# Miniprotein binders against a2bj90: the designs that were tried, part 125

Target 1, 235 residues: a2bj90
Amino acid sequence: MSRSARRKTSALNTVLRVVEVFASIQGEGPFTGTYSVFVRLAGCNLRCPFCDTRYAWSLEAGKPLGVEELVEEIARYEPSLVVITGGEPLLQRHPLNSLVEGLESLGLRVQLETNGILPAPARDEQLWRVYHVVSPKDVPVRVPGAKLHPSWVDYARATGRAWFKFLVANEQHVREVAEYVAKLGIPRSRVYIMPLTPEKLDMKELLELHSRIASLAVKWRLNFSPRLHLLVQLP
Short names: E, the ipSAE of ESMFold2; O, the ipSAE of OpenDDE; V2, 0.75 times the mean of E and O plus 0.25 times the DockQ between their complexes.

## First folded at step 13 (miniprotein)

Design LA5 (at its last look DockQ between E and O 0.61; V2 from the best seeds 0.77)
Fold by OpenDDE base, look of step 14:
Structure LA5 (fold): chain B 235 residues (1-235), chain A 84 residues (1-84)
Amino acid sequence: as target 1 above (235 residues)
Amino acid sequence: SPEDVIEEIDETLEKVWELVAKALEAERRGNLKEAARYQREALELMRKAAELARRIGHEELAREIREYIELIERLIEIIRKARK
């Protein structure tokens, strides 16, 4: 690379637009119960009607933060896991690879949350090394423009570091997920179903919904993801 | 039909995200000129999608597409700044 090309790539790779950084318990997916630092990135390529983080949809909702500064901030929490989430983190793919490199250099484990529209990491990306929870938005409730990129299935097979998490409200949704993952050749051991929670559920309704969806997970031989943070009233 | 137009918009949005993915890959390779081309193509498709949504009177979808246009415009600006 020319000196000019290195200088131009450096500016793209050093700054993230970050909505918030906070410590909590991972409430969802295969790492449920893990003490985690959450990095919520700004900008999303979807407008899911059931999104609980609509404030992160605009890139302008995030503040520009240097990767090095962000690594230092994360490290101060002494996390068991760093969860990178947001709108869609992979919209900031290049500085995100730099962030992952910094975090891994400190021995920190990293998990990405993604909608799976953008391609899975390539072998030469730092993102290749981390864990991914992919949440498709084409099944069972289709969001316009949502399509799972096929490279995520290949990445899951190649690395064993990807899981697929689907939002479900009823048994019909669970059936559609089961058919979808069977068609794509995704092993059921990598599939999580999670309650699709309407706005304004009380705790009793939330627990009842969790119970119903968990029972469906057993019936359909799928993994269950709680929304543990909602149940224990954490961020 | 309005349903056919909604399907066309959905397919158009899928193509936009494919172009955004190609732009990101071009950026990774240091080809900012190619990245900027893909983003401009993505922006043009989003503008077409916005027009389709307006034609069928789908105000919510038209609003969402406007927000996606703003997103892509910001991505273009990031690349433009890096190219200077």
Scores: ipSAE 0.847, ipTM 0.937, lowest interface PAE 0.5, mean pLDDT 94
Fold by ESMFold2, look of step 14:
Structure LA5 (fold): chain B 235 residues (1-235), chain A 84 residues (1-84)
Amino acid sequence: as target 1 above (235 residues)
Amino acid sequence: SPEDVIEEIDETLEKVWELVAKALEAERRGNLKEAARYQREALELMRKAAELARRIGHEELAREIREYIELIERLIEIIRKARK
């Protein structure tokens, strides 16, 4: 076979439902500040009252895109990081693994954002080598149906490729997060607390909330995640 | 009480997503009959949750559950089309 025929991968046979693809800065978690391309997948298995991407809840919000075409589109942005988010991306697990294969073949660094209800990657999945930021929704404010799959803790310990991020508004929330992660055996070095931002905060209020949660992170010896994109007014 | 029914719905939703996870794994392994069985079981549980939400008049939760039913049904159809 020719070299071009050999490069025809399993990605050719799968389609993703994609809401949007855009360039911005990763504003949250361990890769905060990185020039990124965001791929927002359609469909979610939660209806969080504080969700700021409700437009991605329905699978019908996404357009069908072939995985190979999507890889080429992403590559044209020349990203330092590809952030796969949504809705809940793991609902489209099979074609997502194909997308990851294509991105990794080009040497692109990939991070997934997930609510952690569906299980962590198996060793034979392309997702195994991707970085994951897991945002459980069962504490401090429980969303109905949320339950962190226990495999995420095992995956984090085995690979070092997962971090856990929690929205908090006050110290009581931080205490609840601390108790939760201790029970699950999640090391605090893998835990981020992030401000739960109500809609319509002005910049003064947003900064004050960041200051409060950052101070709590120091007090409780947890990592702090900003919502940097809100502070710098990027999507 | 309405609070007891809401807790029952919450537990039911957890079971639904466990079944969806099993369906996705079965599909990944090529076990399409097994995947379909888990999907049907998930939908049956979700329909029970929908009836519970309606019984207590919880309009928002009933709407959310209807959207989850739609999600699961569409995931099944999308996967079937991609494999054809």
Scores: ipSAE 0.811, ipTM 0.912, lowest interface PAE 0.7, mean pLDDT 89
Fold by ESMFold2-Fast, scan of step 13:
Structure LA5 (fold): chain B 235 residues (1-235), chain A 84 residues (1-84)
Amino acid sequence: as target 1 above (235 residues)
Amino acid sequence: SPEDVIEEIDETLEKVWELVAKALEAERRGNLKEAARYQREALELMRKAAELARRIGHEELAREIREYIELIERLIEIIRKARK
């Protein structure tokens, strides 16, 4: 019995498929400007046309890494914030909860980036206690299969630990986002719009796009997220 | 029509991810037999989506669905190894 239990725990709780671990500045969302360590998990349940991290789509893109080893690697950076991203991190939900437990035991602040297709954390998950930035792919340009799980709205209202971040290119996109969040009852204070950046923009074009989307955020009474790392040329 | 088939594929993908969500919850609770069952149901629906994409000649969507099949097969293998 004990041997079987240890094997099951090791297989489910202790190994993550990890693409990369690196230090940078969080360029997006409510923690913009924070010195962070990024942990990119492998595997994704979407194929977004505008995805800039296609190299993380396959689980095979990730190296198997023990949760304890990963916690030690992250801790060596002495970060103000640990950003767990991917692919879709919630595809590795069980060992992800173990990672979060380890990071919290060291007093580290954790933020998860998710597409929101898989359910929000239950109260008995370690993930319940951390911050979540949810990037729905329903709007403004729908990705097939990308339905936001309704539990994310309940989680955001109950905890104040979730925000919803939308990629937008123009005012029509902002209108569609505004209608979507109103229909789902997402509080405006929890909504960020962020510039949808094509791969080949020069710095002037990038700044002009940021300025335009920021102005729309003011007009529509939504929060604005830059892509600060692109403006300062960090990963 | 191809448009109706694309809508059916989109709805099928939503249902697949609902089943994957149930599998991940079962896995979190230690119910590995239930997790494997949900993943196998998800795989069956994903294979149906692949057939629909192939029927309408949508090469890009068929490729994407093939990658989703590989993902689910890998998740099933992880559960299988954990149950040994």
Scores: ipSAE 0.844, ipTM 0.932, lowest interface PAE 0.6, mean pLDDT 90
ESMFold2 (binder alone), look of step 14: mean pLDDT 78; pTM 0.706

Design LB1 (at its last look DockQ between E and O 0.74; V2 from the best seeds 0.74)
Fold by ESMFold2, look of step 14:
Structure LB1 (fold): chain B 235 residues (1-235), chain A 103 residues (1-103)
Amino acid sequence: as target 1 above (235 residues)
Amino acid sequence: SEEIRKRAEETIREAQELLKEVIERAKKLAEEAKKTGDEELKDAAEDLQWLAKLAEIYLRAAAQAFQKGDYDKAEFYLDLAQELIEEAKEMLEKAKELLEKRK
């Protein structure tokens, strides 16, 4: 396929439903602290009670944007990382693969955030080449219908480009995570525990939640994920 | 229904009362730990104080969500706060055993 054919494919107006595009830092997981552009896609296959981004649940919350236009908008920020999040981005899998192709053609590094219900990328998908932070929602927080697709463990082993992040509130939750990842064969070096943060917490409360969960991470020899953007008051 | 909402309000109130009891007993345990200098008792008191602080955060989130009519969120945070309160009650029993062992 020539350069002209690639341009023509992008010009076919492949469309994503996008809630927002903004610059910030990646506040969670293995890329914490990285200057990033966030692309929040509309639509979610869950209705988590604790969700901080409920405004992205409906596909109708998204504005239709052409992939070519979106790539140009993202590139103008000169990001060190492009974070694709949402809702659940894999609900828009086909145009998402087109976006990833466009971003990678410009040498931009991409990370996907997913709840892991839909299958991991196949080898022939553009998404195969990007980083993934998978946040299962049925352990220890028991959101109905949130079963992790087993292909994510296979993908992580095959590529080394996936990590698993769990919301926890107490030591019982951490024990459940430890048992879950051991049964799935996920090494603890790929596992992050992150504090479950209710809305409208003041800074002291945010720090206390972080302190508790960080202490448990050390005790259980798991990685700790902050919610750094909340601590530094960025989107 | 109105009856379901009244039961939820009562459950939140009961959890708030249990948390007050936990907080009071945690303060008492911290005072006993200072007086005795017992390192096991100090560790238990510290763990209990942390657990009580976390339970307070989630129980308040439940009450706030209930006030806003977000009953799914309220139930989620209430269940979580109740789990933390139960863990705190277990730690209080452990601390009671440590105090008995000192006799």
Scores: ipSAE 0.670, ipTM 0.830, lowest interface PAE 1.4, mean pLDDT 89
Fold by ESMFold2-Fast, scan of step 13:
Structure LB1 (fold): chain B 235 residues (1-235), chain A 103 residues (1-103)
Amino acid sequence: as target 1 above (235 residues)
Amino acid sequence: SEEIRKRAEETIREAQELLKEVIERAKKLAEEAKKTGDEELKDAAEDLQWLAKLAEIYLRAAAQAFQKGDYDKAEFYLDLAQELIEEAKEMLEKAKELLEKRK
């Protein structure tokens, strides 16, 4: 595609509604501890009762930013990882694919955080090539309207680039997760359990909850995700 | 809607009182287990104390959400706290049975 033809479509499919861009440490999942730039996209297709980022639920909460401008902003941080989160980033799928293409062109590693309700990337999408942390909300937290799209299991099997991260409170939740992933054929090596941390926990409570869920991960032979940013008081 | 709000407030209060009883009973069990020198009873008592503490954490979250007018969040954490309180009650009964057998 010529530059002129590509520019003609730049106002279409090349603008993202962005809530915030900031540097921090990835506190969760397989890349815990990595120096990252977080890109929070606006809009969500769920209304999770435990959600801490309700300010991002509406697409109108996001400032329109061009993909090229956003790539330049991210690049200035020189991150080891770009974390694209939201709301639900896949609601802005078309410009998101363009963003991923720009970031990969710079050699940047990209991780997407998704609730997994919308289909996994197709082989012809730029999103096919990046890492995905899928956070199902149907089990164990049982959010109304949440259901993992089955294509995510196929994507994980085909690429090895998806992990499944579950919020858990107690052993019964871990049991439900273990049964759920076994039924779907998700390997335990791709599964993370993470403590369900409500607002206003003191440090002792936060550490104890982390310790208890980590012990359950060992017992059930699953991976453990901390919420490291909460422990070290970063955004 | 005022009737629903009052019901929710009453349910939170009832859960708080029930949890206080479970916490006190768990503390007494832990002290009794400590005196026996039985590691299995000590482990059971420690697990029960944690389960009660976890119920307290989520019940506090429910009460805080209710005060902020976030009723979906309050209901979510209240349901979780009530499940944990019931689990703690079941563990307490099993631990008491185990303690009596060892006496």
Scores: ipSAE 0.690, ipTM 0.852, lowest interface PAE 1.3, mean pLDDT 88
Fold by OpenDDE base, look of step 14:
Structure LB1 (fold): chain B 235 residues (1-235), chain A 103 residues (1-103)
Amino acid sequence: as target 1 above (235 residues)
Amino acid sequence: SEEIRKRAEETIREAQELLKEVIERAKKLAEEAKKTGDEELKDAAEDLQWLAKLAEIYLRAAAQAFQKGDYDKAEFYLDLAQELIEEAKEMLEKAKELLEKRK
């Protein structure tokens, strides 16, 4: 490979399409309550009808940012965790690995949010080292084109750095999750159920929905993910 | 199409009517449970009232999405509300059978 081809490939691996960067509290999954910087990447391979971040679906909705500049921006917040989310972050896998390398070099913890359609990180990727919350969109709510890639189950077993978060509305959904994870051999300790909340819920309704789904989590011996940011009115 | 829009609007209205019926039946069941002191019937009535409320939440989300022209979201929440309404109807029939066995 010519020096010119290596420079072009290196340059392509150093720019991310970023929708927003902000500091908040991680409201969901195993890191709930953690002071976090959120990096919302542009582009998604799904069109979930219930998506609350539809503005991130197009790659063009993101601005091109250099990895180095983004690492410096994130570091200024002194985060306890960097949460990489978006549409689907793994659509930008190459520059995302470079971002993770930069963040880890500063001793920052990184957690990825993914829909699990794309393959899990390979051992040679920087992404292998970070935490992953996989949110399947094929169970119990079925989004067209969603299918959990089997490699996420293998990654979870190999690393212990993956959790699976499922949107649920009722006990039937919780049952379907329990059956699904049992079939895949995902330990219940790695499974979170989260209430499916429509936009602009009344706070009383939001709290009641959280309470009901949390009770189901206990009954079914699953972890509960709140939508804490909605409850405390943070971004 | 305008026809698809009209059908979706009709389906939302029909679901709203069905949900009202379910809510009224659930209230009657809760009142009966309270009169008899039957804990099993009380629990069933509470679960039914929750399902009805949950269906109301999602049906409202469907209607709001529809009004905004977000038909994919409207359909999604309508389907979910319909599933919950059917579940609530099944629970009502089971509760009636339970009441009949206790008379």
Scores: ipSAE 0.807, ipTM 0.903, lowest interface PAE 0.6, mean pLDDT 92
ESMFold2 (binder alone), look of step 14: mean pLDDT 81; pTM 0.766

Design LB2
Fold by ESMFold2-Fast, scan of step 13:
Structure LB2 (fold): chain B 235 residues (1-235), chain A 103 residues (1-103)
Amino acid sequence: as target 1 above (235 residues)
Amino acid sequence: SEEIRKRAEETIREAQELLKEVIERAKKLAEEAKKTGDPELKELAEDLQWLAKLAEIYLRAAAQAFQKGDYDKAEFYLDLAQELIEEAKEMLEEARRLLEELK
């Protein structure tokens, strides 16, 4: 059997629990501004108090979709970037590797968003070849159980395909991030700070918070991630 | 749980009252700072007003979450708001001392 036939047959027996698939602009991190299709996978291994996507916490919130069917749905959007998010996507690691294989076969660029609790990809995983935005929740927001797996730092050094994005409210949070990444040996060039935006901010408050965190990024010589989709009122 | 909920509600109310006082004092300080023409005091007054506004944002989020019965979210934002209120109080005292010295 050919590699293509084997992969296609395997994909038909691989299922992901998917909450939603939609087109938007990537509003965060190193690919801010990119026309993207978002694939939100169900299930999460954290219960972050500030979480905006609590509807994705349960695995049962996701509809079972075959990898082949999902690849075809994603391809119809003709995206510049496929953003796989959740919940925590790595909870569905095995079918996720199959999804990545299918998307890569179509020449599509893939970015995974992860809380970094589960280990980084191994060299023999399809996930090794895609981009990762890791959002540690142990610092500064101090979510219980949210310890960053040390393999993510090694993966970032080995591949150049991981960045670390931190939610921050004030300068004390930025200081904690700076100390955290220094202790772990994460280069500042791979670190993003992003404003912690609670629900129901008006546009003036949202812009002021962005401005203040961006100023702190300049002061502390870190990268800044907006939440662009909130500013332009996209999903 | 019910007693903890009642204590949380009281804590939010107390924080709201304290924040109103901090906001009022910050506005008065900003007006006085303008009269000095000192750039460091002006910057400190602007930083203080922002800290008070940030505390207001997160305390409002805490109150909204509490009203929805989302107690973990309410506690998270309340803790953050209280930290910001305390920071604002300290900055307000420092700014008042600096203002008196510049007189």
Scores: ipSAE 0.646, ipTM 0.845, lowest interface PAE 1.6, mean pLDDT 88

Design LB3 (at its last look DockQ between E and O 0.93; V2 from the best seeds 0.84)
Fold by ESMFold2-Fast, scan of step 13:
Structure LB3 (fold): chain B 235 residues (1-235), chain A 102 residues (1-102)
Amino acid sequence: as target 1 above (235 residues)
Amino acid sequence: SEEIRKRAEETIREAQELLKEVIERAKKLAEEAKKTGDPELLELADDLQWLAKLAEIYLRAAAQAFQKGDYDKAEFYLDLAQELIEEAKEMLKEAKKLLEEL
C-alpha cells in the first residue's frame, strides 16, 4: 500500500459524523448522577416512533470530525464519564474504536448507549474494554426491525460490562421484560427498567411516572433507571 | 390517505370519550373504597386511578403527535393508551366483583 493510500485508510478510520458534543449529568442507567460529556453520533438503523432525537437519524446530520480533534474537545470538559450515544453509534464502529482508544489513553471512562441490533464487541476491539448500556427495542416497545443480537448476552456474561435498559409504561411491560430476560439468561442484576416519558409531561406527571416504575422495579426485583436530566431540566 | 387520517382522528376522539368515562368511574370507585376501608379495594382503586392517568398521558401524547403530523408516534401512543383503557375496564370489573363480596 502506498503512503497516500495508507493516509486515506487512516482518515476513514479516524473520522466520525458527530451531531453534538455537550456536558451534562448522565440521567440514566448504572452511572446515573455522573458528570458526563455526551457525544451524539449521526445515523440510526431504527425509526423508533417514540424517538425524541429524530434529528440524529440521518448520517448527513453529523459533521465530519477527526478522532484526535474530538478527543481534545472532550478532554477540555474534564468529564468523569464520556457517554457515546446517537442514533446508533455502532454504525460508525471502526472510527468509534479509534475514539475509544484515544479516550482510554487519557484515563477517561467510556460508556456506549446502543440499541443492541449490531453485534457486541469482539475481544480484539477497543470497545471490548468499555461499558455498554444496551437498550433493546424488540421488547416491550416492539419497534419494527429491532432484534437484540445474541452476542450481547455472551458479552455481558464474559465481561460484566453490559447492562440492559428497557423502556416500560406499565406492569404488563415489566412482566414482558422479566420473561424476555429470563429466556435469554440475562441476570436481573444487569436489567434496568426506565419510564417511557412522552414529551411535555408536567413535573407532577413526570414524578408520578418515575415513582410508579420505581415501585415496579422493587416488586419485580429489577434495577430502576430514572430520566434524571428531565427531572432537573438539563439536556 | 385522507380516509385513513379521518379514521385515526375519529379513533382518538372515541378513545378520549372512553377514557373520560373510565376516569369518572375510577374516581367514584376510589370514594367507595375509602368508605369500606378494605385494603384490597383501596389498592385496586389506587392502581385503577393511576392506570387511567397513565392512559390519559399517552393519549394526550398521541393527540399531540397527530396534530404535528407525526403519524407513527401518534399510532404508537394511541395503541398504548387503548391497551391501558382496556386494562382499566378489566380492573373496574374486578373491583365491582370485590365490592359485592364486601
Scores: ipSAE 0.702, ipTM 0.872, lowest interface PAE 1.3, mean pLDDT 89
Fold by OpenDDE base, look of step 14:
Structure LB3 (fold): chain B 235 residues (1-235), chain A 102 residues (1-102)
Amino acid sequence: as target 1 above (235 residues)
Amino acid sequence: SEEIRKRAEETIREAQELLKEVIERAKKLAEEAKKTGDPELLELADDLQWLAKLAEIYLRAAAQAFQKGDYDKAEFYLDLAQELIEEAKEMLKEAKKLLEEL
């Protein structure tokens, strides 16, 4: 490969399509309650009917931002965690590795949110070093084209830096999650169940749904993920 | 198509009517459970009331999505509401058996 081809590939690896950058509290998963900067990347490989971030589905919905500029923007918030989310962040895998390298060079912790369809990070990727919350869309809710890539189970075992978060409505969904994770050999300590919340729930209904799903988490000996940001009315 | 839209609207209405019947039966069961004081029947009645409420939440989400022309979301929440309504109907059958044994 010519020096010119390497320079063109390096330049393509320095720009992300970003929908939004904002500071909030991580409301979900193992980092719930953490002061975080959220980087919502554009583009998704799914069209989940229950998605609350549909505006991020198109890659064109994102603005092109340089990795260096984005690292500087994130650093100004002094976050306890950087959460990379979006549609599907791993669609921008190459510049995302560059972003992670930049953030880690500043000593910032990074957590990725992914649907788990794309392969887990390889050992040579910067993404290997970060935390991952994988949200499968094949169980218990079945989105067409969703299938957990098996490498996420291996990554979780090898690194201890992955958790699996499942949307659930009722006890039958919790049972399906328990069976699914048992079949895949995912330790229950790495599994979170989260209430499937439609948009614009009443706060009383939202709290009751959280309570019911949390009780099921205890009954089934699984971790519970709130949607804390909805409960406390943060972004 | 306009036909698919009409069918979906009809299905939502049918689910709303069915859910209304389930809610009324669940209330009656909860009253009967309180009279018996049977712990199993009380738990079943509480779970049934929750399922009926959850079905109402999702069916409302379906109807709202439908009104916005988000048919994929409407279908998703309708299917979920229907599953919960069927689960609630099975629980009502179980509760009837328990009441016949008391």
Scores: ipSAE 0.834, ipTM 0.920, lowest interface PAE 0.6, mean pLDDT 93
Fold by ESMFold2, look of step 14:
Structure LB3 (fold): chain B 235 residues (1-235), chain A 102 residues (1-102)
Amino acid sequence: as target 1 above (235 residues)
Amino acid sequence: SEEIRKRAEETIREAQELLKEVIERAKKLAEEAKKTGDPELLELADDLQWLAKLAEIYLRAAAQAFQKGDYDKAEFYLDLAQELIEEAKEMLKEAKKLLEEL
């Protein structure tokens, strides 16, 4: 293979299909409230009925962006956190590792959001060093095709850099989550429950739902995740 | 396809009718609970009113999704609403028994 061909192959291996890049506040999970830049990658291996980012499901929804150019764009925002989300970001695993390398070289803190179907990072991946919020979709919401890969539990215990976040509507859902995490050996300190919020809730309804799920989190000794961006009306 | 849509629309209407009954009964129970002052009945009444409100939230989401032709979303929220309505009916039975004991 010539140097020209290797250069083209290298460019293809360092390209991500990106739906959008924007600044906002991380509204969910352990980093709630952090000034963040969101990188939404195209492609998803699920079709959740409640998904509010359906525009990211198709790989074709993303524009090809070079990793180096993306790193430079992100850095201009001076974020406290870079949130890589999607679709399912791990569908673009190889160029994603390159993006993480670039961001880490600038001292930028990175969090990945994943549905946990694909395996957790290996020790020799750049993603190994990144924070992960894993949102399994097989319990309680039971999305077809969803199943948490067991390596995420091992990763969380080995690194302390993964948390598990579950959408819940009521106490029965919380009970199902509690049973699920107990069977998988996920410590309660790593578990968040978050309100299942349909679109078009008024502020009173949104606050009531948050209050009720937060009370359940206390009752069941689990962490609570708001959907803070909805409460403060940010993207 | 057309039959599935008609069935889903009818199921939504049936759930809306049941929810109206649950809401009415929840309001009456809340008034009875206040009269008794019983802590257990007051908690049941509060939980029941919340379940009814939550069912209303999800049923509205189902209806809105159905109107937009998003039938997967509509079915998802309808199933949740129906589960909550069933739970509320069971709590009404428990509340009735507690009232008889008072």
Scores: ipSAE 0.815, ipTM 0.906, lowest interface PAE 0.8, mean pLDDT 91
ESMFold2 (binder alone), look of step 14: mean pLDDT 85; pTM 0.826
ESMFold2, look of step 15: ipSAE 0.795; ipTM 0.896
ESMFold2 (binder alone), look of step 15: mean pLDDT 85; pTM 0.823
OpenDDE base, look of step 15: ipSAE 0.833; ipTM 0.919

Design LX1
Fold by ESMFold2-Fast, scan of step 13:
Structure LX1 (fold): chain B 235 residues (1-235), chain A 105 residues (1-105)
Amino acid sequence: as target 1 above (235 residues)
Amino acid sequence: SPEELLEEAKELLDEAQWLLKLARIYQRAAEQAARRGDYDKAIFYLDLAVELLEEALELLEEALKLLSNPEIAKQIEEILKQIEQELQTTKERIEAYKKKLEEQK
């Protein structure tokens, strides 16, 4: 192989397809309220009917950005947390590990948001060391093909760095979640239920849905995730 | 006691009324999605609305069994009739959107 071809191949392994980079407040999950930079990666292995980020489904929706350039852009925001989301970020697993390595070298805390279909990180990946919020789509929302990879439960037990966040509309959904996590051996302390909010809710509807789901979290002894950014009208 | 049964029936009615409100929120979301041609999203929210309407129906039927109060029973019977009609209409809308989704494929 020529040197030019080797350089070109190596460069492709450190390039991510990025849809958007922006600063906001993490509105969901265990880090709710944290000043964050969001990095939305292109490509998804699901077509969830309720998806609000359909613009990120195709890999072609992302612009190619080098890992070093992206690290520098993120660092300029001086974030308390870097949230890597998508689409499905693990579709770009190899360059994603390189991104995580660069961010950790700067002392930045990293959280990945994933649908959990692809395997959890292996011990030799940089991704092993960061936080993961896994959003299963098999229960209760029943997206076809959205089976949670069992390695995520093992990863959560081994590291204490994974939580499971479920979209719920009513008590029957919460019951399904409770049965699902019990069957898989996921501790309740690592489970979040979050309201399934459709677009264009008024503030009263949004607050009432949050209140009802939060009450169910108390009843079922699960953690509650708001969608805080929707309540405070941030991206 | 009759008072305890009445309070239980009122709790079931309150829960059913919330489920009806939520079903209508998802029906509105489905209409908005359909206007954009997102029939998969519309079908998803209407399927969810059907589940919520069916749950409300079961709760109201249970409440009706607990009641000796004719005024509240009549209120529940009226809501049951409305839910049955909404269920039929919603299921018909789902079938219409499935045809439109297939036309997009």
Scores: ipSAE 0.631, ipTM 0.842, lowest interface PAE 1.6, mean pLDDT 89

